# VHH binders against p91247, part 23

Target 1, 277 residues: p91247
Amino acid sequence: MAVDMIVEPKWVVQNFGNIRILDASWTFKPKADVAEYKAKYYNKFGVGMNELKNPEYLAEHINGAAHFNFDIAYYPSEDERFTLYTPEEFSSYVKRLGVFNGDHLVIYGRGKDGGMAAASRAYWTFRYYGYTTVSVLNGGIEAFKLAQGVVQSDSKAEGIRCKDAIHFPIGEVCAAKGFKKKTDCDQAFAAKGIKVGDTVVISCGIGLSASAICLAAARSGIVAKLYNGGVHELAYKAPQHLNMRVTLLLHAITVLRCTYIHFTFLYAIVIKIERIV

## First folded at step 6 (VHH)

Design b65 (framework vhh_rezetamig_d1)
Fold by ESMFold2-Fast, scan of step 6:
Structure b65 (fold): chain B 277 residues (1-277), chain A 128 residues (1-128)
Amino acid sequence: as target 1 above (277 residues)
Amino acid sequence: QLQLQESGPGLVKPSETLSLTCTVSGGSISSKSYYWGWIRQPPGKGLEWIGHIYYSGSTYYNPSLENRVTISVDTSKNQFSLKLSSVTAADTAVYYCAARSGFVITYKQLLQSGYDYRGQGTLVTVSS
């Protein structure tokens, strides 16, 4: 579907949760030494995301926004401060920010002129790579706050999202009088592409909904692993390159295709584990 | 020094496919340092970016043209090519092949001075 190139703060507030938001804030600093940057950070996005944090983003960003950090998304070359990576490398970076095909991406900036220069640069970068459902937030974070948009101050909230994450409401397996019949639960899992013999990891914000869904999955012959630390804790505390460690802690030996794990109080996130044999 | 040269038919009939080749000399198309691209200029209008390809075969197309455009590389001949399907009179333009090691700040700047190297250009007329 076509999206507007420029969206207004009130529209973003009203559509919050249906869009993926990126903070494109960039703080002027002297150009990095090209050779040193390439040795330390070139195509090492996990390292860059851990070490090259932006102080303005850390202090304040739109709730749920990942940072599209110019010091990571681009690399310095002899003639250019912001040289573009290959498509594969760029894709690797933005997946770590929770951006997938089909998402309506909204990019914002801050400061002088509402950060429109930085946000527009990020916009054209996504367009260059063929991403079509992208917009710029008019007036930046300042205008968003005036429209009563929610902001946060948490350096650990950089998001982990799985491409194959399944948003599974507890109401799919439970009703007012307890669990639904096994046949109804079997159908609910099948409708989400989960079949007997599959292995899934189930999590929610506080573990309650996940526990019920895990029990229903086990009854349906699905091998279910419950993560009780909370998906938010995973997203906030674990660098994305360490997702394999989390997988191992859940007694899974398979690589998860995760860059962002989203959940709500009444929903669980179900991650289907793919095994490479 | 790097040099690029366009080749292909100067006349294409409406509804047919426009095919152009760019021959690279003084450098390798397999170089990780360059993006290889196509741009065009219709008579009396500004430059329009068509698309780019990287040595790995990854392609990026102008969204307004993407359903009709294919760019490919031939490493054995040190060439890259453009195919534009279902042409109309609106596709009449001077076509340039181009190369750059990076990207400028805006799409507009890329069109004006984003290319390190450019061919001489070849006029393609779409007419019956």
Scores: ipSAE 0.000, ipTM 0.106, lowest interface PAE 19.2, mean pLDDT 73

Design b66 (framework vhh_rezetamig_d1)
Fold by ESMFold2-Fast, scan of step 6:
Structure b66 (fold): chain B 277 residues (1-277), chain A 128 residues (1-128)
Amino acid sequence: as target 1 above (277 residues)
Amino acid sequence: QLQLQESGPGLVKPSETLSLTCTVSGGSISSGSYYWGWIRQPPGKGLEWIGHIYYSGSTYYNPSLENRVTISVDTSKNQFSLKLSSVTAADTAVYYCAARSGFPYTYEDLLQSGYDYRGQGTLVTVSS
């Protein structure tokens, strides 16, 4: 797919659900000790993502944006601050950011000159590793805010994304001795905008919580379909399915695109299917 | 081929500290290829993840056990160990050491993809 190298804030707002956004913000620090970094963080991306938080990203980022952290994506060597990993190692890191083959990546920065230096470095790094559908957001987060784009100040897991997903804890329908009463479950679904006659797709990481929620939904008269693979597996193995369209009779039913999700074995996501026409 | 072997006392008194060691052969902990973990299975119950460690010393613990658990690594002996303090009868279980390539993001990720290698398990009984 051919994509523009530079995209404007208004275009990003209009295409928000169809792109993967990366925040390339980086705060200048003295170069890390090479031996210490290698022992603690080299090719240990989960450790890096837990310990090497970026304060600017945490304080504010574009809604759904994962942090492409220079302190993790590159490593310090004797001769340079930003040494490149092998393609296999780099792929391991960016998969943790929810970057998949076929995604249109939009990279932004912040600060001086709209963060174009940091965003451009990240752009060329992705191009170096063979990613072709990559763009830079012109003017960074500041220009995006002026275009009335949505920003947030949380560190919730941004590796897997889901637009308009409803996070549904199993505890809303189950208690210590099994399912809650039907009336309590009916109220839990209603509180989240789900009513009798609605059609929903229910998913979680391993299918266990989703199975219980699906049974409670069926008892409440909600047409529920269970996806046992979970959004985690779907995002990594079959990302195209996150944008599925299902045709039932003469009506197209759109499965909602994902921008982000929070996922644990105690939660399922519920996607409400809306008939178009 | 990577092999893991648990060792330690099979009987621990209530309120004492349970100590187990895992000896790794066929590979080096300092290679950085694996996360090294402990899991257990109480009689008649499912598997419970205890925690894991990377060779750098970075540790990740089950929140339910966090205040009682310490996992450490000794790269010179190619071993890693578990200490669980203030034990009760509820800590009676078969304990396994395990190895996983790649970081488990969540407990659910660990349950889905499993462990690449696991020891044979060792029964630890907590009784007076």
Scores: ipSAE 0.000, ipTM 0.101, lowest interface PAE 20.0, mean pLDDT 71

Design b67 (framework vhh_rezetamig_d1)
Fold by ESMFold2-Fast, scan of step 6:
Structure b67 (fold): chain B 277 residues (1-277), chain A 128 residues (1-128)
Amino acid sequence: as target 1 above (277 residues)
Amino acid sequence: QLQLQESGPGLVKPSETLSLTCTVSGGSISSGSYYWGWIRQPPGKGLEWIGHIYYSGSTWYNPSLENRVTISVDTSKNQFSLKLSSVTAADTAVYYCAARSGFVITYEDLLQSGYDYRGQGTLVTVSS
């Protein structure tokens, strides 16, 4: 697939949902201590992504964009602030951002000159590792907003919450003696607007309640997809297990302005797929 | 300490390829401590960044020049080179080779405090 190196904001708005967007914003800070960084974060991308969050990205980013965090994608060495990982290690990190072979990747920045310097650095880093279907968003997030692009903030409610999410307690389908009878489960789903023939995605923090609800849904003739540990955690922790339908759904959920809410194993989030497909 | 020296023809005909070499002394390109770059200054104009290379072969080019520019490194000779194809009179400039520790994120940083070391410059005139 041949792609343009530079794409315009209106094109990105029109092709939203068919591209993977990365925010390459970086905030200047003193160089990290090399020994401390290596002990804590080197090749430990899950730890880095949890602890090295960027305040500008959290405050505002293009809806659905993952953060290509320079403090994680590169590591400090004695002579360099941004040392390159091996191709295997780099691939491990970017798969956690939801980047897969064949995706049209669009990278943007913010700030002076639309953040073109940071976005271009990320662009050339992907090209260095052999990823060729990559573009830079001309003018960055500011130009995107002027083209009526949608942005989000994660600072108020950490994680993901979907606009059309149905909160589903395990007690709706289970009692002290196991699963409720099929007719009771059918009624529980119907009360939430879920019917035979519907397709749903079920996710929870631990996977316990989601697994039970998924089994009850299948018994009721509902097509259910299960994401243990939540949609973001699945994408970051085990991206190699995502199929095309799951990747498309993850993009669609993000486009629908979802914010993740941390909750107990007693609850699951259910997403009806009819609006996404 | 590092010293950089440009070499190459001072006169190039339009449509031909400009080829310049930078010889590095006082340090090794393969040390991995520096990015090796080219900048130029046309008569009466400001500095323009052309591109830079890391000793591994990874390159970054000015988008305005990228379809005509190739920068390469020869660690065995401790040299790096610039090739600029399809030259016109607009490519007449003083060309400098340069070295910078660490990656530069902004174009202004490259131009103001940009490179830690620079060659003395070589004038290249594109004329028939």
Scores: ipSAE 0.000, ipTM 0.107, lowest interface PAE 13.0, mean pLDDT 73

Design b68 (framework vhh_rezetamig_d1)
Fold by ESMFold2-Fast, scan of step 6:
Structure b68 (fold): chain B 277 residues (1-277), chain A 128 residues (1-128)
Amino acid sequence: as target 1 above (277 residues)
Amino acid sequence: QLQLQESGPGLVKPSETLSLTCTVSGGSISSGSYYWGWIRQPPGKGLEWIGYIYYSGSTYYNPSLENRVTISVDTSKNQFSLKLSSVTAADTAVYYCAARSGFVITYEDLLQSGYDYRGQGTLVTVSS
């Protein structure tokens, strides 16, 4: 699939659920000591992401955007400030940012000239590694805000995309006298991008709607996992140590802040499980 | 420019280890531009992926073969190799070494992506 190299703020707002966004903001810092960086951060992206946070990104970024941090994505060498990792190492880093093969990736910057220099550098870095479905947001976060785009002030970015959390009303699968015909339910799932063979986690604020939707999904050949406690109890009462996939799902639900769904039994959240390695 | 060439014995006895080497020319394995791997085609059947290796040593094996497969690199000779243990008649196939470039973040990317370069293939028969 071909994508435009440069996309406009209004287009990004309109396509927000269908793209992965990266903030490429970079703040000037003196070049790090090569030996010290290698010992602490080289190919240790979890450590880098915890310790090398960017203040501008933390204070404000496009809702759901992960930070493509130049101090992590590149490493200092004897002759260069921004030395390129191997494709395997680079892939390990961007996977932590929620970037998966086939995503339409949109990169933006901020500040002078809309941050086009930083965003363009990140763009060409992805192209260097063979990633082709990548665009730059024209005018950066400033232009995005002028187009009524939503921004946030936390650093949360997870390996599960917000678009995988689907708001599903019980009325899509139930009528006044019970479940709708299988063909109608099949169409409802297909309309939401859910197909035979997919694995989904189904939850709602009280669990009532989730139970019905789970049964309809099973009838349609979808592998459905019901979370009986609902989104509210999952977020609050889940044990400290959890299976990795459950932890990622909790973060996805929290980031989305589905407060309306928490207060009604007429809706459920359907989260499509993406297989990773 | 980039060329791959398989070498190794064309006949292997049942229960023994199949060993093949791929020699790379026109490019360096240590350049980091490619994943290096093996695919095979049994007579009258489709292509089956065996596995890939990155020059750092990271490996991605077909789950159906992973208990029998080892892929390794020798950057000093610009070669990579396949060892497939405990062979049976079902392992009779034309074996190809392959190179795949591009963005890889999952094992599924490697299985579904195909290849960019491939050797000419070498027939390996498992029989006494």
Scores: ipSAE 0.000, ipTM 0.261, lowest interface PAE 12.3, mean pLDDT 73

Design b69 (framework vhh_rezetamig_d1)
Fold by ESMFold2-Fast, scan of step 6:
Structure b69 (fold): chain B 277 residues (1-277), chain A 127 residues (1-127)
Amino acid sequence: as target 1 above (277 residues)
Amino acid sequence: QLQLQESGPGLVKPSETLSLTCTVSGGSISSGSYYWGWIRQPPGKGLEWIGHIYYSGSTYYNPSLENRVTISVDTSKNQFSLKLSSVTAADTAVYYCAARSGFVITYEDLLQGYDYRGQGTLVTVSS
């Protein structure tokens, strides 16, 4: 239940599978024009995430970390640079980052202060909205690398948590020459408890790995459904507006009570659907 | 173990403000471990969530009630309270104070229920 306010790099490396990591890096820029920002980005988080990318995060971030982007998480108002959204609006954004109830959230930054100012702002923002299981990584990404932590580039490397969801590497079904033979794919699925006749939902942060795994599953006689919007789009939708298919996916994610799953170009999440009566 | 106890008048007149207090024992509101809420059950109907508050002052209200409801905390007394304005006979119900753990991301997270609740107090709206 209780978590330390400050966690050390070695602890984060050793507990990587049990935490959700956010990169809070922010680069100073002049305050945006309020009217222009509101017309283009206010409460339009998908647009913001697509267009307002942080170059430092893109160049290097902790493996699986999503970017908690101050240019998106807050909006400029007449009197403030970092105006807070309503709780509902804020939750819509952080769900897109793969943050769920019960996650141990670890926030880090970078720079001369070890990223402490940026990470601390994000920490207090989560506490303000009532999120209590949140920590700051002491020394940021630089200290994490010195502790032999894994970093990556590419804005598409994001993580989510699903306790009984199947973490499925694309390398189990693909090699340099394309898809592996059917018998090898059949064995890979069987090794994960997936059999002919099962229904599975396959998703990843960007849809690429999920598409290939879905094709391999279909060839193996597994009823595979691909979530084209990606897990992040699914996670942030308001439940009252969800259709039956999306509601079933959210139900599955909730029932599974998630452990951390690293999303890269090479991995996807597979959720086995048990019939809901 | 955490215990919650409602207190306030059992009778309130139409158009007036209903005011209830919840006293928390066995735990501290300022610990940050729980969201503190109010739910009610009108006679012959199901449970209705009213709203909840975090010790920092962050509030979430049922949209159908948000124009009439205010929830506040008093960490020095280890209490939180409900004010419901402009009451009518439809507000007659057993009112419970409640506590739930975890981060609240959406309204729907609140419908998952509470870890603790008080014994309830009947409030009748009548002239």
Scores: ipSAE 0.000, ipTM 0.187, lowest interface PAE 14.3, mean pLDDT 73

Design b70 (framework vhh_rezetamig_d1)
Fold by ESMFold2-Fast, scan of step 6:
Structure b70 (fold): chain B 277 residues (1-277), chain A 129 residues (1-129)
Amino acid sequence: as target 1 above (277 residues)
Amino acid sequence: QLQLQESGPGLVKPSETLSLTCTVSGGSISSGSYYWGWIRQPPGKGLEWIGHIYYSGSTYYNPSLENRVTISVDTSKNQFSLKLSSVTAADTAVYYCAARSGFVITYEDLLQSGGYDYRGQGTLVTVSS
């Protein structure tokens, strides 16, 4: 699909449910020590996303936007500040942000010149890796607010936090002969940071893959809640809208911030709920 | 100067695991300059990309094969390997190990035939009783 390189704030507001939005805000910092960064963060996107949070993004971002964090998407090398990962590593990172093939991706920035420098760098990075259905939001979050766009804050709540969505293939718990043995499933969940006693919400487009993964999680002692968006709901066709519904559903207890929810027949998205320390 | 050579059994029984090794010479896997991959060509058909691995152990597999494929690397031997489980007659093919430089891979290239810069000579694997 061809898409415009630059989209206007009013267009984004009108098409909010049909696009995936990334915040490309970056705060200038001294270049990190190469060896230290490589040991702690290189190709360890879960660690990076947990520890390298951007204060401006946390304080305010477009509703449902994930953060495309330059301190994670690139790594420091001897010769440059923003060294590009391999396509497979980059793909692993952006899938954690809820970006999948075919999505119309809209990238925005903030601050000086509407953050166009940061947004454009992210735009060309996606194009470099072969992602073609990507646009830049003209004027950034500031222009979006003037166009009556909805923004949110990751204000710290007294309750439960929602971790970023985990991409979980059904093949991690199923083989040709049915479910894998319990010890193999236990290891698959542990490899994704999911442990006995954790509470997770599992979703896929129709519920088929999610149902199997939910059953395997329950067998492993994980408290699993199946969310089926249903084929008859708008949310099934609008993953960002589904993410807002999941957050709203979990609001019965606490204010939660969840990453984009995205699903397919072959994969499920797992959202881990963590208690606030 | 970079050379790749496949090795492994030419005959595998249905339902068993196919195992192949690629030996790399003229370059080092641990250099971080290449992706190391496997592609195959069934008799009378086009090339099919199986998957690739980076020296760090990161893997990407063809979605149609991912439930049966494992690719691993052994930097101490300068080798990488393919395991394909639960084989059938449809897995009969010439198997090639391959290498692709750096950051020039697109997702579409990987899905079609890997877009590899270097390949081994290929080894015929027949799945038959």
Scores: ipSAE 0.000, ipTM 0.151, lowest interface PAE 13.9, mean pLDDT 73

Design b71 (framework vhh_7mjh_2)
Fold by ESMFold2-Fast, scan of step 6:
Structure b71 (fold): chain B 277 residues (1-277), chain A 126 residues (1-126)
Amino acid sequence: as target 1 above (277 residues)
Amino acid sequence: EVQLVESGGGLVQPGGSLRLSCAASGGSISSYYMSWVRQAPGKGLEWIGHIYYSGSTYYNPSLKSLVTISRDNSKNTLYLQMNSLRAEDTATYYCAARSGFVITYEDLLQSGYDYWGQGTTVTVSS
């Protein structure tokens, strides 16, 4: 699918449910020590997403937008501040941001000149890796707010307990011949602290792996609820973004200061519901 | 535009080895995620593994120790090396190509591939 390189704020507003939005905000800081960065963060995207949070993104972002964090998407080398990962490593990172083949990806920045420098860098990075359906939001978040009027980030999803979120790979319950034996699935759930009689909520980026995990959980005697269109229950305080179910879940969890959120090709998010005693 | 043609199938003894090839025409495979998928008589499709354009491979865990996928972009060809063949490996083997830089396992299972080969049959019999 051909897409415009630059899209206008009004177009983004009109197409909000049909696009994937990334915030490319980056705050200048001195180049990290190469050896220290490599030991702590190189190719450890879950750790990076947990520890290298951007204050501007956390304070305000377009609802549903994931953060394309330059301190994570690139690594410092002796010669470069923003050294590119291999395609496989880059793919691993952006899947965690909910980016999949065929999505019309819209990247924005903020601040001076609408953040066009940062947004353009991210744009060319995606193009370098072969992603073609990508655009830059002209004028950044500032122009977007003007096109929408007053927008508010909804940070009040306190009913969701992020610390209980479990990243569950479909490979834990499925193999080449379909579902693994019940005993293997039982063990996989037990290893994550999920037992017979527990109630869990399961969601994933496109709903397919979540459906399989939900069925395996039901076979194991776990009360599983699949929320492929029920994101409203998890992020009910962001009603303007009801059409972006995967993005809404990611936003709600980010707002709760939980960063171990993956919408990757082999993962679903499982939230264990504890009974109030 | 891309056409895929598998070859190398046939009769093989149990415990034997076999190398399948998939030749592409009409376009380069260098920008595609390539996979091998098989279908035993009377059964559904079973994913064997895939290879990124960089050469990194990901296998079905139940088959990982028995198969190797490789590609030669200069020959525009994908390969599947199979060792220690069993009667259960009797199937029609297909190669398949998917475009894009980010591919999901669910995409492979549901929307699948942009291009499929016609298949080559492997029969394991004594």
Scores: ipSAE 0.000, ipTM 0.215, lowest interface PAE 11.2, mean pLDDT 71

Design b72 (framework vhh_7mjh_2)
Fold by ESMFold2-Fast, scan of step 6:
Structure b72 (fold): chain B 277 residues (1-277), chain A 126 residues (1-126)
Amino acid sequence: as target 1 above (277 residues)
Amino acid sequence: EVQLVESGGGLVQPGGSLRLSCAASGFTFSSYYMSWVRQAPGKGLEWIGHIYYSGSTYYNPSLKSLVTISRDNSKNTLYLQMNSLRAEDTATYYCAARSGFVITYEDLLQSGYDYWGQGTTVTVSS
């Protein structure tokens, strides 16, 4: 689909639940030693994302925005500061930022001239790799705040992805008119690849089974979000008020075809959200 | 309705070359990455390679010196060029499509494909 090359702050505020936002802020520093960089960070995006944090992004960014970090998205070579990865390697990095096919991607910067130079570099990089539904936020984070956009300092929205739906029957956590012992429920979740600290969204056609499974998951230390009904219904009715983490999950579900979920009374569908960095 | 139609298969002599085509319709071809997968008689599926919408390719390392994948987005057509064919290349060749900008080989192994063609048979024999 066609999207505007440049979008205005008010438009971004109004369409917040329907777009994926990237912060392209970059802080000037001397060029890294090529051999040292390649040994530590080349094609090791998890390490880069942990160690090469941008202080301005960490202090303040648009709510839910992931950081498209130039010190990670590009690598230094003998002749160039920002050398391009292969499409496969670039895909590996941006997947960790929660970017999926079909997303309307909005890139912004900060500082002098609203960060338009940095945002535009990121824009052309995505176009180079064949991504066409990408826009630049006019005026950057400064203009966004002036338009009453919401900013945060929490990076929890970064590195989220959706896994295939897990079929989870209520009988795995309930027996004899009550919940099974915690140890039995722990084993049931573990058998499905769900562990303490994981985040899941639980849904079913009626919501009754999902409610019980959500409670059992919470008791097992799993961060569980209950959705009563279809993903499309939630996104349609209240996109502007959704938690950004949930909004990114809904984007992932929609783009990756996770939304073709068939619900039954006795089964819930569990969607696992992974931190992949 | 989505359709993928392979063509160009048939009988070919050992050492020969052959070009397969896949005609796509019913979806925005230029937004999908495309793959070739084959299945030899009595064996499982073997992934040959894929091509991103940008034209960049990634191949099965065991096959990369023998094949070239290309696409023509203006014609909604995917191609597989095969050279130095051997009897072991006898198989049914499938065209497959996947939506996704951020797709790696690892994602492909776990998530599969959205659409498959019916296949075209290549027989390498004297």
Scores: ipSAE 0.000, ipTM 0.211, lowest interface PAE 12.9, mean pLDDT 73

Design e01 (framework vhh_7mjh_2)
Fold by ESMFold2-Fast, scan of step 6:
Structure e01 (fold): chain B 277 residues (1-277), chain A 125 residues (1-125)
Amino acid sequence: as target 1 above (277 residues)
Amino acid sequence: EVQLVESGGGLVQPGGSLRLSCAASGFTFSSYAMSWVRQAPGKGLEWIGRIYTRGSTSYNPSLKSLVTISRDNSKNTLYLQMNSLRAEDTATYYCARGEYVLTDYGSGEYYFDYWGQGTTVTVSS
C-alpha cells in the first residue's frame, strides 16, 4: 500500500475514520537545560506527557488527534535541541500516542505556513525510523477548519438522532449577562418536552455547557443529574433504579457523543428518565 | 437503513475459543473502519479493537494476545476471533462502525455512529 506524502484537507475529511492523526504543534521556547531534562524527562514519556503539555494543542486540535510533542519525542543534548531517541524508545513513545504498525498516519501543524515546518519535521522523523505509511496534511489545522466549517456547516450540528436524547444548546438558557430569566428557561425546557417533576441526565463532551444547563434545570424544578465523566461514566455507574432499556440507550448515546464532539461543544445531551413502576 | 447484526455468542468453557460475526447492511461496508466493543455485566464499555478499510488492525493492548479482528468485504461481514477465554471475558459484544481514538490526555473517544444490538458470550464451567 502506497500513500501520498501530502494529503489535502478534503481527502482527510473523506478518510477521517481510516487514518491516525497527529498534531505536531510546537511552541518556541529557550532550549531546556540538558542535565535537568535528562534527570526529569529523558526516556520517561509518562512524566513528559503529564508535565510538558502544549497549550495550543490543549485549546484546539483535530478531533481524535494525539499530540506528537517535540519536547517529548526528542531530547536536548549539548549541541542539538532535537536529539533522536533509539528506535525502541521512539516506538515506546508513539505507541502511547496510539500509533501502531500499519496505520496510515497523517501529521499536521498550525500557524505560520500552515505549520508545514513542524509537520514536515515529524514526517521525516517517522520515515527515519522506518515508518512508510505517513502523510502531511497540507495547510494544517487552519485549512482543515476551513474545509470542516464550509463543508460541515451549522446544518450538520443539528443531528443528535439517538431516541430520547434531547439536543440542548447552552444559548437556550444563557445570554450575554448570564442565565436567562426563569420564565424563559422554563419555556425552553417545556418546548423540548421537559416539564416540572421530570428527572433528566445531562452530559456533554467537556461538562461546561452541561453544568450550566443542569443549574438552569434545577432552578426550573427539574430533577437534573450531571455526569462530568460524560456518558461513558454514566453507562458504567448506571444506578440500580435505571432499567436495562435506559442502559442500552445510554450505550448508544455514548457512541453518538463521540461522533459529534466538534458539533456539540456548546451543546448538552439531555436524557429524560421515566420513573418506571 | 444501516444495520449491524452480531451473532455467534453463547456459552463456552474456560480456555475455549469462539468466533463472533457481524453482518452489515445499508451502507458500503468496504469504505468504513469497523470496531468491536464489549461490556461485562455491571461494568463499562471496553474497546477491543478496530480494522481499517485497508485491512490494518489495532487492538486494546490488554486484549491483543486473545483476539483477532478480520473482515470479508465480499460478504459485508466483520469477525472477532477469541481464544483462551476466561470467566472475565463474559460480556455482551458489540460491533460498531468507526473507531476508538486515544488522546494524549487520557481520554478515549468512541468515534462510532452505528452499533449492533450485541451478542452475549458467557464463559463458565
Scores: ipSAE 0.000, ipTM 0.147, lowest interface PAE 18.1, mean pLDDT 71

